# Ledger of designs, part 46: VH-VL binders against AP-3 complex subunit mu (apm3)

Target 1, 249 residues: AP-3 complex subunit mu (apm3), of Schizosaccharomyces pombe (o94669r175to423)
Amino acid sequence: TNEFFIHVLERVSAVYQPNGKLAFGTVKSDMECKCQISGMPLLLLSLRPGTKLGNVRFHQSVNLKRWKQHPDQIEFIPPDGKFTLASFQTDFATQKSLPVVVEAKNKLDGRFEVRIRNTGKKSVENLKILITIPQALKSVTVTEGNYIFRASKYTHMEEGILEWSVKKLAWTSPALVLTGFLAPLKKDANSTEESSSYSKLEHLDLQYKLQGSTLHNFKVESLKMLNHPDKKSYKGVKHTIIAQNVSFR
Key: E = the ipSAE of ESMFold2; O = the ipSAE of ESMFold2 at other seeds; V2 = 0.75 times the mean of E and O plus 0.25 times the DockQ between their complexes.

## First folded at step 26 (VH-VL; framework fv_rovalpituzumab)

Design zb4 (from za2 with heavy chain R105E; at its last look DockQ between E and O 0.01; V2 from the best seeds 0.00; counts 0 for: pae E 19.2 > 2, placed apart)
Fold by ESMFold2, look of step 26:
Structure zb4 (fold): chain C 249 residues (1-249), chain A 126 residues (1-126), chain B 107 residues (1-107)
Amino acid sequence: as target 1 above (249 residues)
Amino acid sequence: QVQLVQSGAEVKKPGASVKVSCKASGYTFTSYAMNWVRQAPGQGLEWMGWINTNTGNPTYADDFKGRVTMTTDTSTSTAYMELRSLRSDDTAVYYCARDLGEYFEGVGTYPEFDYWGQGTLVTVSS
Amino acid sequence: EIVMTQSPATLSVSPGERATLSCKASQSVSRDVVWYQQKPGQAPRLLIYDASTRATGIPARFSGSGSGTEFTLTISSLQSEDFAVYYCQQYYDWPYTFGQGTKLEIK
């Protein structure tokens, strides 16, 4: 097994305004590697020419002199097995847009509706939508997936977090819909009486995973073994976007 | 060996419809996207759209929305493209083309068409 | 949509010589460019993807270069089978668009 695997994990944090406009965002990226090359190979990883990794932190084995002279080349001696070769951070606002679009609507008589769709070219995986529910929840209907309501035990209002889970949101699929109904408020000291008032939804959080990259000019071009130039090695490269702190407010 | 075999040439009148088939062999049909590209006589290539062969969901280029339908039959590993309301400027060779990259690849490899059908000439004349 | 402009429209070159074909994008497409070869009566053939990577089975005399808006296909020692039409295509953004083609002819 003379292979070297590279998995670029791009962790996105973003906040969207109610109109759907991005307020701010950032991407923290890690080059996670797995070395299955025996011995002490001296490797040269070449990125697309012109690639610049801002605010980068490298594994201790990286030749910083080469990188400073050629910022698209990373020379190193990998440890066996899994390790992080590099970590870096970029502004999300200058990057590709995220493909999951969310619309949330408060309706009459305690009804609310959350719609999600995938506008991208690849499936979204392990989608979780966390909805802050301001009072007791009467019922929920989803077009796909599962839900769990986690009520707070610290308030009379029985507020909580409604978690909607969808394993896969295919590209070009119709929007998925969650419809919920809030229970009327209970008037204390008189258990037969209820208020007719309903609070509004104001906050949604998303988590999901998709294959692909937010990095505009980033590509791994080659991997060479400098101390064994005739020895063949194979590389695998994968990019995954992990949207973990995406909020709609 | 990967092969895409298309249906034969067709002659149609303006206003008719045509349905072109593309039979795939030598690979897992549902792991690669299928594209449709046309070439008018003496002209360059024009992308018409693509279909996700795993889900059956198509995406159409704007110029063809409302007139084109792309479908698949996974049991026969066959893709179909139907173009409706034909006009004389729809006379072209129609190609199916497979993305280079398998689904689940993280770098934009699948818009690169590595295997093409032989082409189907559709002639629209009164 | 992104326009791909190829030049020259026709290039006349002698066998054994070097040919250089140009492709310009109307906006930056990074390195997301493909080159195809098409002979009369045949489907296009994939030559180069990701601007510079040769597809499997493509001879070493074919090379691609460029990034951003300017891209070049070079054929270093022309063979008789290389006289064809060449198309560039961008895949940076939908719709995928092709250049109008460069016809490579025997001089």
Scores: ipSAE 0.000, ipTM 0.375, lowest interface PAE 19.2, mean pLDDT 81
Fold by ESMFold2 at other seeds, look of step 26:
Structure zb4 (fold): chain C 249 residues (1-249), chain A 126 residues (1-126), chain B 107 residues (1-107)
Amino acid sequence: as target 1 above (249 residues)
Amino acid sequence: QVQLVQSGAEVKKPGASVKVSCKASGYTFTSYAMNWVRQAPGQGLEWMGWINTNTGNPTYADDFKGRVTMTTDTSTSTAYMELRSLRSDDTAVYYCARDLGEYFEGVGTYPEFDYWGQGTLVTVSS
Amino acid sequence: EIVMTQSPATLSVSPGERATLSCKASQSVSRDVVWYQQKPGQAPRLLIYDASTRATGIPARFSGSGSGTEFTLTISSLQSEDFAVYYCQQYYDWPYTFGQGTKLEIK
């Protein structure tokens, strides 16, 4: 075959303060490529005019002199097969909402609810919601997906992480709900009398994958083979958002 | 189709130098880094360094700094490794091996050596 | 520098059986481990990278696992061509270092 593929992966890290304001965020992007073009192709990848790639690092085949002159153009002679053409990052400073919205509610009787919904226009895949559980967990019910509780090995207080996994969350789906009940704390080791007090859920982490969307205005305009200008081998650009370190504190 | 062909075996005296060549074919020479690895008889593998074949900039393992020189000739798609001040414990098979190249200017690559030369035996004897 | 220690030095196994080769790093190397196979008189051959990913053309009977400081290479049903020396290598930190090798012999 005589094909070239580009897969842009946007890896999101963000921490939100308790008041809902962004404490920090970054999007680290990689241009992963697969070259199946025979010969010695001289390729020119053109980005949206005026694009600046923050903290960019290139594969050694990139003509850095050309890039410094025209920062929206990347000229290179690719290696065969899979390689990373460029890595770059930007601060996630916009108020644009992430497509997965999570709401946690705590009740005085130890009941809690975690609701998730997709506000985007594409299905979210491999969604994991990691909920920090501050005390013994009595029961869990989910409307969809699976859960597992991973207890802390070092505290013996039955604290841990409740992992809720959903394989797909369509953009038209109703909100999905996890309902849980915390067991009350005991007053002492030898008493059957239990405290009426319950800790609140205050920490939540998200992981997910979103195909076909981008968080910023990044666009590949064209890919041309300069040494064979009438030959077409470009198959397009695939975009994936990977949320790996999105925390609510 | 990818092929790395090295120069023939050499016999040298202690204190001499040796220059091993590695001619690449079947791929774009400047799109991959070239590494040099040696193996003493009956011993394991020892990484010596690598060269960015697009810029010509080498990086040497500490044990070889000061007595190794790595170069390229992009017009012939050939990499060279010269080892000076030879000692008897430099008797080894010397390999060239390619990897995917440098991703970050001035930062090394990972050693996924997918293609190797046939090896060049260098014997150092008095 | 990071020391890679392979065990055992020699492993005698009958054809058709399973072999398990160990590689231990002197400090955490995350998943930055490569496995090579070397037959007598030949250059090394890339088997596994990133601790567990098979290189192109490597049969499914080869598998790698591990992270941090401990790594294994498993060959599930040994063929006659699998009797060779196996090396691990870390690429977490400079200088990149190899283990001393495990020789896999026919019992």
Scores: ipSAE 0.005, ipTM 0.470, lowest interface PAE 11.7, mean pLDDT 81
ESMFold2 (binder alone), look of step 26: mean pLDDT 92; pTM 0.930

Design zb5 (from za4 with heavy chain Y105P; at its last look DockQ between E and O 0.53; V2 from the best seeds 0.00; counts 0 for: pae O 4.1 > 2, unsure alone 74.6 < 75)
Fold by ESMFold2, look of step 26:
Structure zb5 (fold): chain C 249 residues (1-249), chain A 126 residues (1-126), chain B 107 residues (1-107)
Amino acid sequence: as target 1 above (249 residues)
Amino acid sequence: QVQLVQSGAEVKKPGASVKVSCKASGYTFTSYAMNWVRQAPGQGLEWMGWINTNTGNPYYADDFKGRVTMTTDTSTSTAYMELRSLRSDDTAVYYCARDLGEYFPGVGTYPEFDYWGQGTLVTVSS
Amino acid sequence: EIVMTQSPATLSVSPGERATLSCKASQSVSRDVVWYQQKPGQAPRLLIYDASTRATGIPARFSGSGSGTEFTLTISSLQSEDFAVYYCQQYYDWPYTFGQGTKLEIK
């Protein structure tokens, strides 16, 4: 059908401050392509002028001489079907924010709460919230989604990771809440009496997917077929953000 | 046991600045967010923002951004709120208020204020 | 921003009777509402959080209810110390706004 598809995948690791500002982050990106152009096309992919690809690794078909002279242009002869054209790394832009906002507290009497909201304009998919639990859980309630507690088998304190999964967090969704209750700590390892003291929860991590958005100023400007300039072809460009490890510290 | 003691009343002229202190005792200062709330005479309450007492990172309500600075001194367990470019409608009692629970150290919080300072009257007059 | 509207502005009630105070949000705030009591010359006191959970040490005569846009504080048998101004506050979205208050006074 004489088409060329580009899927830009941006895999994000980030740390956020309590005021919602980004402390630091990295974006590892892949240009995954699918070539449905017949013959042996010589393609020129042009990026936004001035674009620099950090720590880049190209597909073997890329003309490295051309790229060294013009770092925002990638000339190549694609193989048929699926291939990765480039893998690169960029710094996370400070003006672009991930849309999931989290607020959390250690409340009285072993109660803790985690609230999440989607402040963006797109639905968030496959949301997973990981909470380190330092002692036994009494109970957990969620307003939406499912949870699993994965206990550590190496301590008597019944610590582990509480995993809260939400398949879709719509941009119009109300805030979602997880409420948990810790069981009181024992006074010591040999005591049958429970204390009224509770460990403080400190951290959480997120994972999720966001379609149709990009975190950096990277843009595909054009795709040209150099060896047959009169022949028209369709190009499709799709962006997906995969938040692999988003921490709040 | 938990106590928040604020600095005394102040009289200021328009265009000046005021810095209100809030000394905390009876709890671990760096484990709880500190909030600032004001109340004009005969009026309701207005949230001004909060500060993470562990990192020193503040969050300001939109109406106060650009005019307010919130800081802490962990060695004295004291929070400060400075309001600049004072106007007559800034005349109010200013309260510091502690959140009910301990925040996750790196995670944002939301207001449920269990302990309040006694309030500091700031009067702005020519 | 989300506007919290309390009604009535003033409620006159005799001791021993029931008081019902209303708080309406301009948009849904789920259950993210707190209630405070403030006596003259004093700082506010936390009564209710999460719309219906009594804070530690709050007498059982205080109860909160509601979700979405409409919230109610009920005092089932008024004591002399309950005559004060009551404020609701939402924490659903920034800025975390207060209602204008309901003054509960002796009839």
Scores: ipSAE 0.258, ipTM 0.642, lowest interface PAE 3.9, mean pLDDT 84
Fold by ESMFold2 at other seeds, look of step 26:
Structure zb5 (fold): chain C 249 residues (1-249), chain A 126 residues (1-126), chain B 107 residues (1-107)
Amino acid sequence: as target 1 above (249 residues)
Amino acid sequence: QVQLVQSGAEVKKPGASVKVSCKASGYTFTSYAMNWVRQAPGQGLEWMGWINTNTGNPYYADDFKGRVTMTTDTSTSTAYMELRSLRSDDTAVYYCARDLGEYFPGVGTYPEFDYWGQGTLVTVSS
Amino acid sequence: EIVMTQSPATLSVSPGERATLSCKASQSVSRDVVWYQQKPGQAPRLLIYDASTRATGIPARFSGSGSGTEFTLTISSLQSEDFAVYYCQQYYDWPYTFGQGTKLEIK
């Protein structure tokens, strides 16, 4: 059917400090394409005027001279099938907040609670919350989804990662809640006696997917075939944000 | 001993602003959220919002958005609530209240108010 | 927003008797309810959180129960210092709302 598809993927990694300040963050983006146009089409991809691609690496077919003169235009002859047209990086600034908000506490008697909300206007998919657990779990309850406790691979200690998975967090959903209780610590290594001592949870990570959104308001404006300028081909453009690791210390 | 000590009573005209202070002692100020709650004479309690004392990020209840500002001064362990464009129906006792439990670093929390200030009466009369 | 409705508005009870205070949510709030006590001229005091967990230093005569939309605070063997106004609050969803209060007074 002579079509060209573009999937813009924005992969986010971020670390927040205890004061809530962003310590660092990156957005690594790829324009993944699929060409179903026969022959040797010469394509011109135009981005929103003024768009700048940071630290960009292009597919071999890209006309670098044109891009240097017009940084919002990418001229190329695509290979058949799937290829990556461009890979680029941008700084993860506070320009556009990620939509998943976390509220959490270390409560009394080894209880902890994690609550998550979607503050955006689009559903969040494949949400995973990774909670570092410093001692044995007594129990866990979730309002939705499932959980798995993955013990440390390199120790016999009862610590590990509690993984909470939610397939979809709709933008209309109430907050989802995980409640956990830590088992009391032993008084010493050789005792079966328990204490009332509990470590505090200090670290969690998020992973998720957000369809149809972009952090930079990135937009493909047009795709033209220069060697046949009166021909019109379909273009399909999809945007996906993948929060790979949003970490809180 | 955990204590929350608020500023004294105030009398204001309609249209004025008021800023209530809440000085915390006996605990690590930046580990616990601070909430603001008001109570009109003879009435029940109304939650106004909270502030993350670590980040300084506030959340305001919808009825107060646009005319409330919550801030902190971590060097003095003091929270502030400013209410602008006062009306006669803003006459109330205003409380600060500490949230139970410590944050996970970098995230927000939700209310379970284990310690309260003594209250600050704000009277708005024409 | 979620409305919390307390009943009765006023409850007259003699010392040594049992008091039962009700709090109903306009929609399910799971177990995300706290109870406060407020004496005249004083700030509220946390009694119960997570629907049924007593706060530190709260006497065993106070107990909370319920889930979903119906919640109960029970005070067994009332003491003279228990005559106060009692409030429930939900923390299930923003805005975090209080009930209008139940006044517990001496009969």
Scores: ipSAE 0.233, ipTM 0.628, lowest interface PAE 4.1, mean pLDDT 84
ESMFold2 (binder alone), look of step 26: mean pLDDT 88; pTM 0.883

Design zb6 (from za2 with heavy chain T59Y V107I; at its last read DockQ between E and O 0.57; V2 from the best seeds 0.00; counts 0 for: pae O 2.1 > 2)
Fold by ESMFold2, last read:
Structure zb6 (fold): chain C 249 residues (1-249), chain A 126 residues (1-126), chain B 107 residues (1-107)
Amino acid sequence: as target 1 above (249 residues)
Amino acid sequence: QVQLVQSGAEVKKPGASVKVSCKASGYTFTSYAMNWVRQAPGQGLEWMGWINTNTGNPYYADDFKGRVTMTTDTSTSTAYMELRSLRSDDTAVYYCARDLGEYFRGIGTYPEFDYWGQGTLVTVSS
Amino acid sequence: EIVMTQSPATLSVSPGERATLSCKASQSVSRDVVWYQQKPGQAPRLLIYDASTRATGIPARFSGSGSGTEFTLTISSLQSEDFAVYYCQQYYDWPYTFGQGTKLEIK
């Protein structure tokens, strides 16, 4: 086939405030491509005029002199099959925000609860909620999905991690809830007596995917084959946001 | 022992403002959300909103947006609720109420009110 | 918003007997329901949270149950101090609405 595919992946680190508003975030983007054009095509990829790619790193085939003269144009000879054309940074657009909202609290007698909602208009995929747990768990209940507890010796960290996984959080879905209970600490290693002491949980992180959405305003405008201008080819473009690290301030 | 002590009753005319205080003691003020709830005479309870006592960020129920301001003074462990442009149907007892659970760092919460102030009667009449 | 409907509005019961108070949500609220007791001239008192967990200092005669749309507060062996108004509240979704109350009276 004579087709060229571009997948724009935006990998996001974001910090949220308690009221659910985005405090700040950074976006590292990749243009992942697949070339199904035979021969040795010389391609010109044009972006929305005026586009700037921050801290960009290009595939070795990119004509850097062309790019410096016209920063919204990328000229290259692609390798066959899959490759990364560019890696770059972009800033959050102020009118765009991530749709997952979290509420949580420490309750009495070692009980805690974490609640998540999708406030957007598209489904959230592969949602993971990573809760830092400083002591043993007695029990966990989730309204949807699965969980795994990894004790500190398996996390390579000081504390254990409770991982809650949800394959899909539809935008019409009710809030999803995890309820957990910490096990009471014993008085000492050789005692059967329990204390009433429970550590306060402080930290959790989110990870997830959004298909068909973007946090910036650039667009792939065109793809031309410069050395065969009369040969027709197909351009496919898709966007995915990967929330790699969403934390709370 | 946890205590929430509110300011005294007030009588106001329509169009005026009222500011109710809620002094907290017996716990770490900045670890627990503070809520405001009102009750008109002979009626049920109405949630007005809450404030994150650690950050000072308030959230208001839609019926009160534009007329209410919630603040805190962490040095005195005191929460405040100001209701402006008073109407006769704002006559009610106003309560502050502490949320049961302690915050996760930087994460919002939801109501389960384990301690309540004694209430402040606000009467709005000509 | 989610409407919480309590029934009955008034319940007359003799001391020593069992009272059952109902709270119905207009949509599923999972287990996100709390119950409060309010005596005349006093602030509300937390009885039950997370649908079924008794708050600190609440006597064992108070119990809560339910999930989804139907919730029940049960008071076994009523005492004279239990005659009050009882409110449910949901915290499933904003705004966090109360039921209109059930007044528990002596027969």
Scores: ipSAE 0.547, ipTM 0.726, lowest interface PAE 1.3, mean pLDDT 85
Fold by ESMFold2 at other seeds, fold request of step 27:
Structure zb6 (fold): chain C 249 residues (1-249), chain A 126 residues (1-126), chain B 107 residues (1-107)
Amino acid sequence: as target 1 above (249 residues)
Amino acid sequence: QVQLVQSGAEVKKPGASVKVSCKASGYTFTSYAMNWVRQAPGQGLEWMGWINTNTGNPYYADDFKGRVTMTTDTSTSTAYMELRSLRSDDTAVYYCARDLGEYFRGIGTYPEFDYWGQGTLVTVSS
Amino acid sequence: EIVMTQSPATLSVSPGERATLSCKASQSVSRDVVWYQQKPGQAPRLLIYDASTRATGIPARFSGSGSGTEFTLTISSLQSEDFAVYYCQQYYDWPYTFGQGTKLEIK
């Protein structure tokens, strides 16, 4: 088939401050490849001219001397099948903003509400909102998607994580809303009597996938086979941002 | 009992500034967002922005960016709104308004204003 | 920005009758609408949130309905204290805009 596939994965973990500014963040990127070129090809992968890969680790087949001289070129002899060509890390502070925005509040009588919207220009996929629930959960309503409550194994207050899953959040979609109600706290562990007091919700985390976008304006320009210059091969390039853990401080 | 008490009416000249205070009582000040809304004479309501009372970070409506500063003093449970470079069309009653519901940690909120201050009339005249 | 248009500008009705106030958004705002009542010389008062949920202490004669672009505040069996200006506000998207108000007056 004489094809070479590249999947650029950017894995993001971030902690945001209340003002929307990044407190901490990491972007770990991988070039995951699949080689379907027969023989022992010597390949030259060219990135957009001037591209620099910070803190990079290469597959053992990469010619490091060439990369040092031309940081936008990667020369290698690929193994058959799947392998990781390069892994690199970058400072999150210089990246484009993540497109998912959340707003939330604790209302009266144990009611809480979480709102989420897509401020980007691409659909967000596999969205999960992980809401820390500090006491027994009475009911939940969502405008879209599914939810499941995962109780903590080691607490007397029926604490747990409420997982709200949305398969796709289009950039044209209205804001999505989860409304929930906590059950009243018992007056003590052995009582059937309920208090009217409610613990406040404080924490949530996000996870999602964004196809067709990349940080750092990264682009694969060409793939050449140096030891067979007249032979051409097809390259397929796919970009994915994976927000693994987005939390708030 | 929730109460928001604002500073008294002010008369200002064009080009001056005004700082309106809003003292909160009867609730945990740092758990609820504070909003500012104005109403010109005979006109409707105009949202000016809000401040996160836990962090002190303000968020301004576009029409007011560059002219407004919102601050808090958590030790006195007081919010402030300062409007600079006053014009005659800034003559209005200025309200502080508490957002219904307590924050999640580090997460923004949206307006549902359950308690309002009594209003502060600011008159801008030459 | 999302424009909230209220109608009518002024509504004259007698005590004991029903009043119907309309609020139309320039684009869908889902159910993200609140209603406020403002009596002369007073600050606004939260009446309805989430399009149809009465705030604490609001009499049952007040009801809200609607979704998308069209919202209605209904006051059944008007009382003397209900004559005021009513504002809607959307919180669907920034900036969080108010309607221009409907004045509910006697007759």
Scores: ipSAE 0.574, ipTM 0.767, lowest interface PAE 1.4, mean pLDDT 86
ESMFold2, look of step 26: ipSAE 0.371; ipTM 0.692
ESMFold2 (binder alone), look of step 26: mean pLDDT 89; pTM 0.896
ESMFold2 at other seeds, look of step 26: ipSAE 0.481; ipTM 0.783
ESMFold2, fold request of step 27: ipSAE 0.524, 0.543, 0.412; ipTM 0.736, 0.754, 0.641
ESMFold2 (binder alone), fold request of step 27: mean pLDDT 88, 88, 88; pTM 0.883, 0.898, 0.884
ESMFold2 at other seeds, fold request of step 27: ipSAE 0.430, 0.494; ipTM 0.700, 0.724
ESMFold2, last read: ipSAE 0.488, 0.485; ipTM 0.726, 0.729
ESMFold2 (binder alone), last read: mean pLDDT 88, 88, 89; pTM 0.885, 0.888, 0.894
ESMFold2 at other seeds, last read: ipSAE 0.406, 0.000, 0.436; ipTM 0.654, 0.494, 0.656

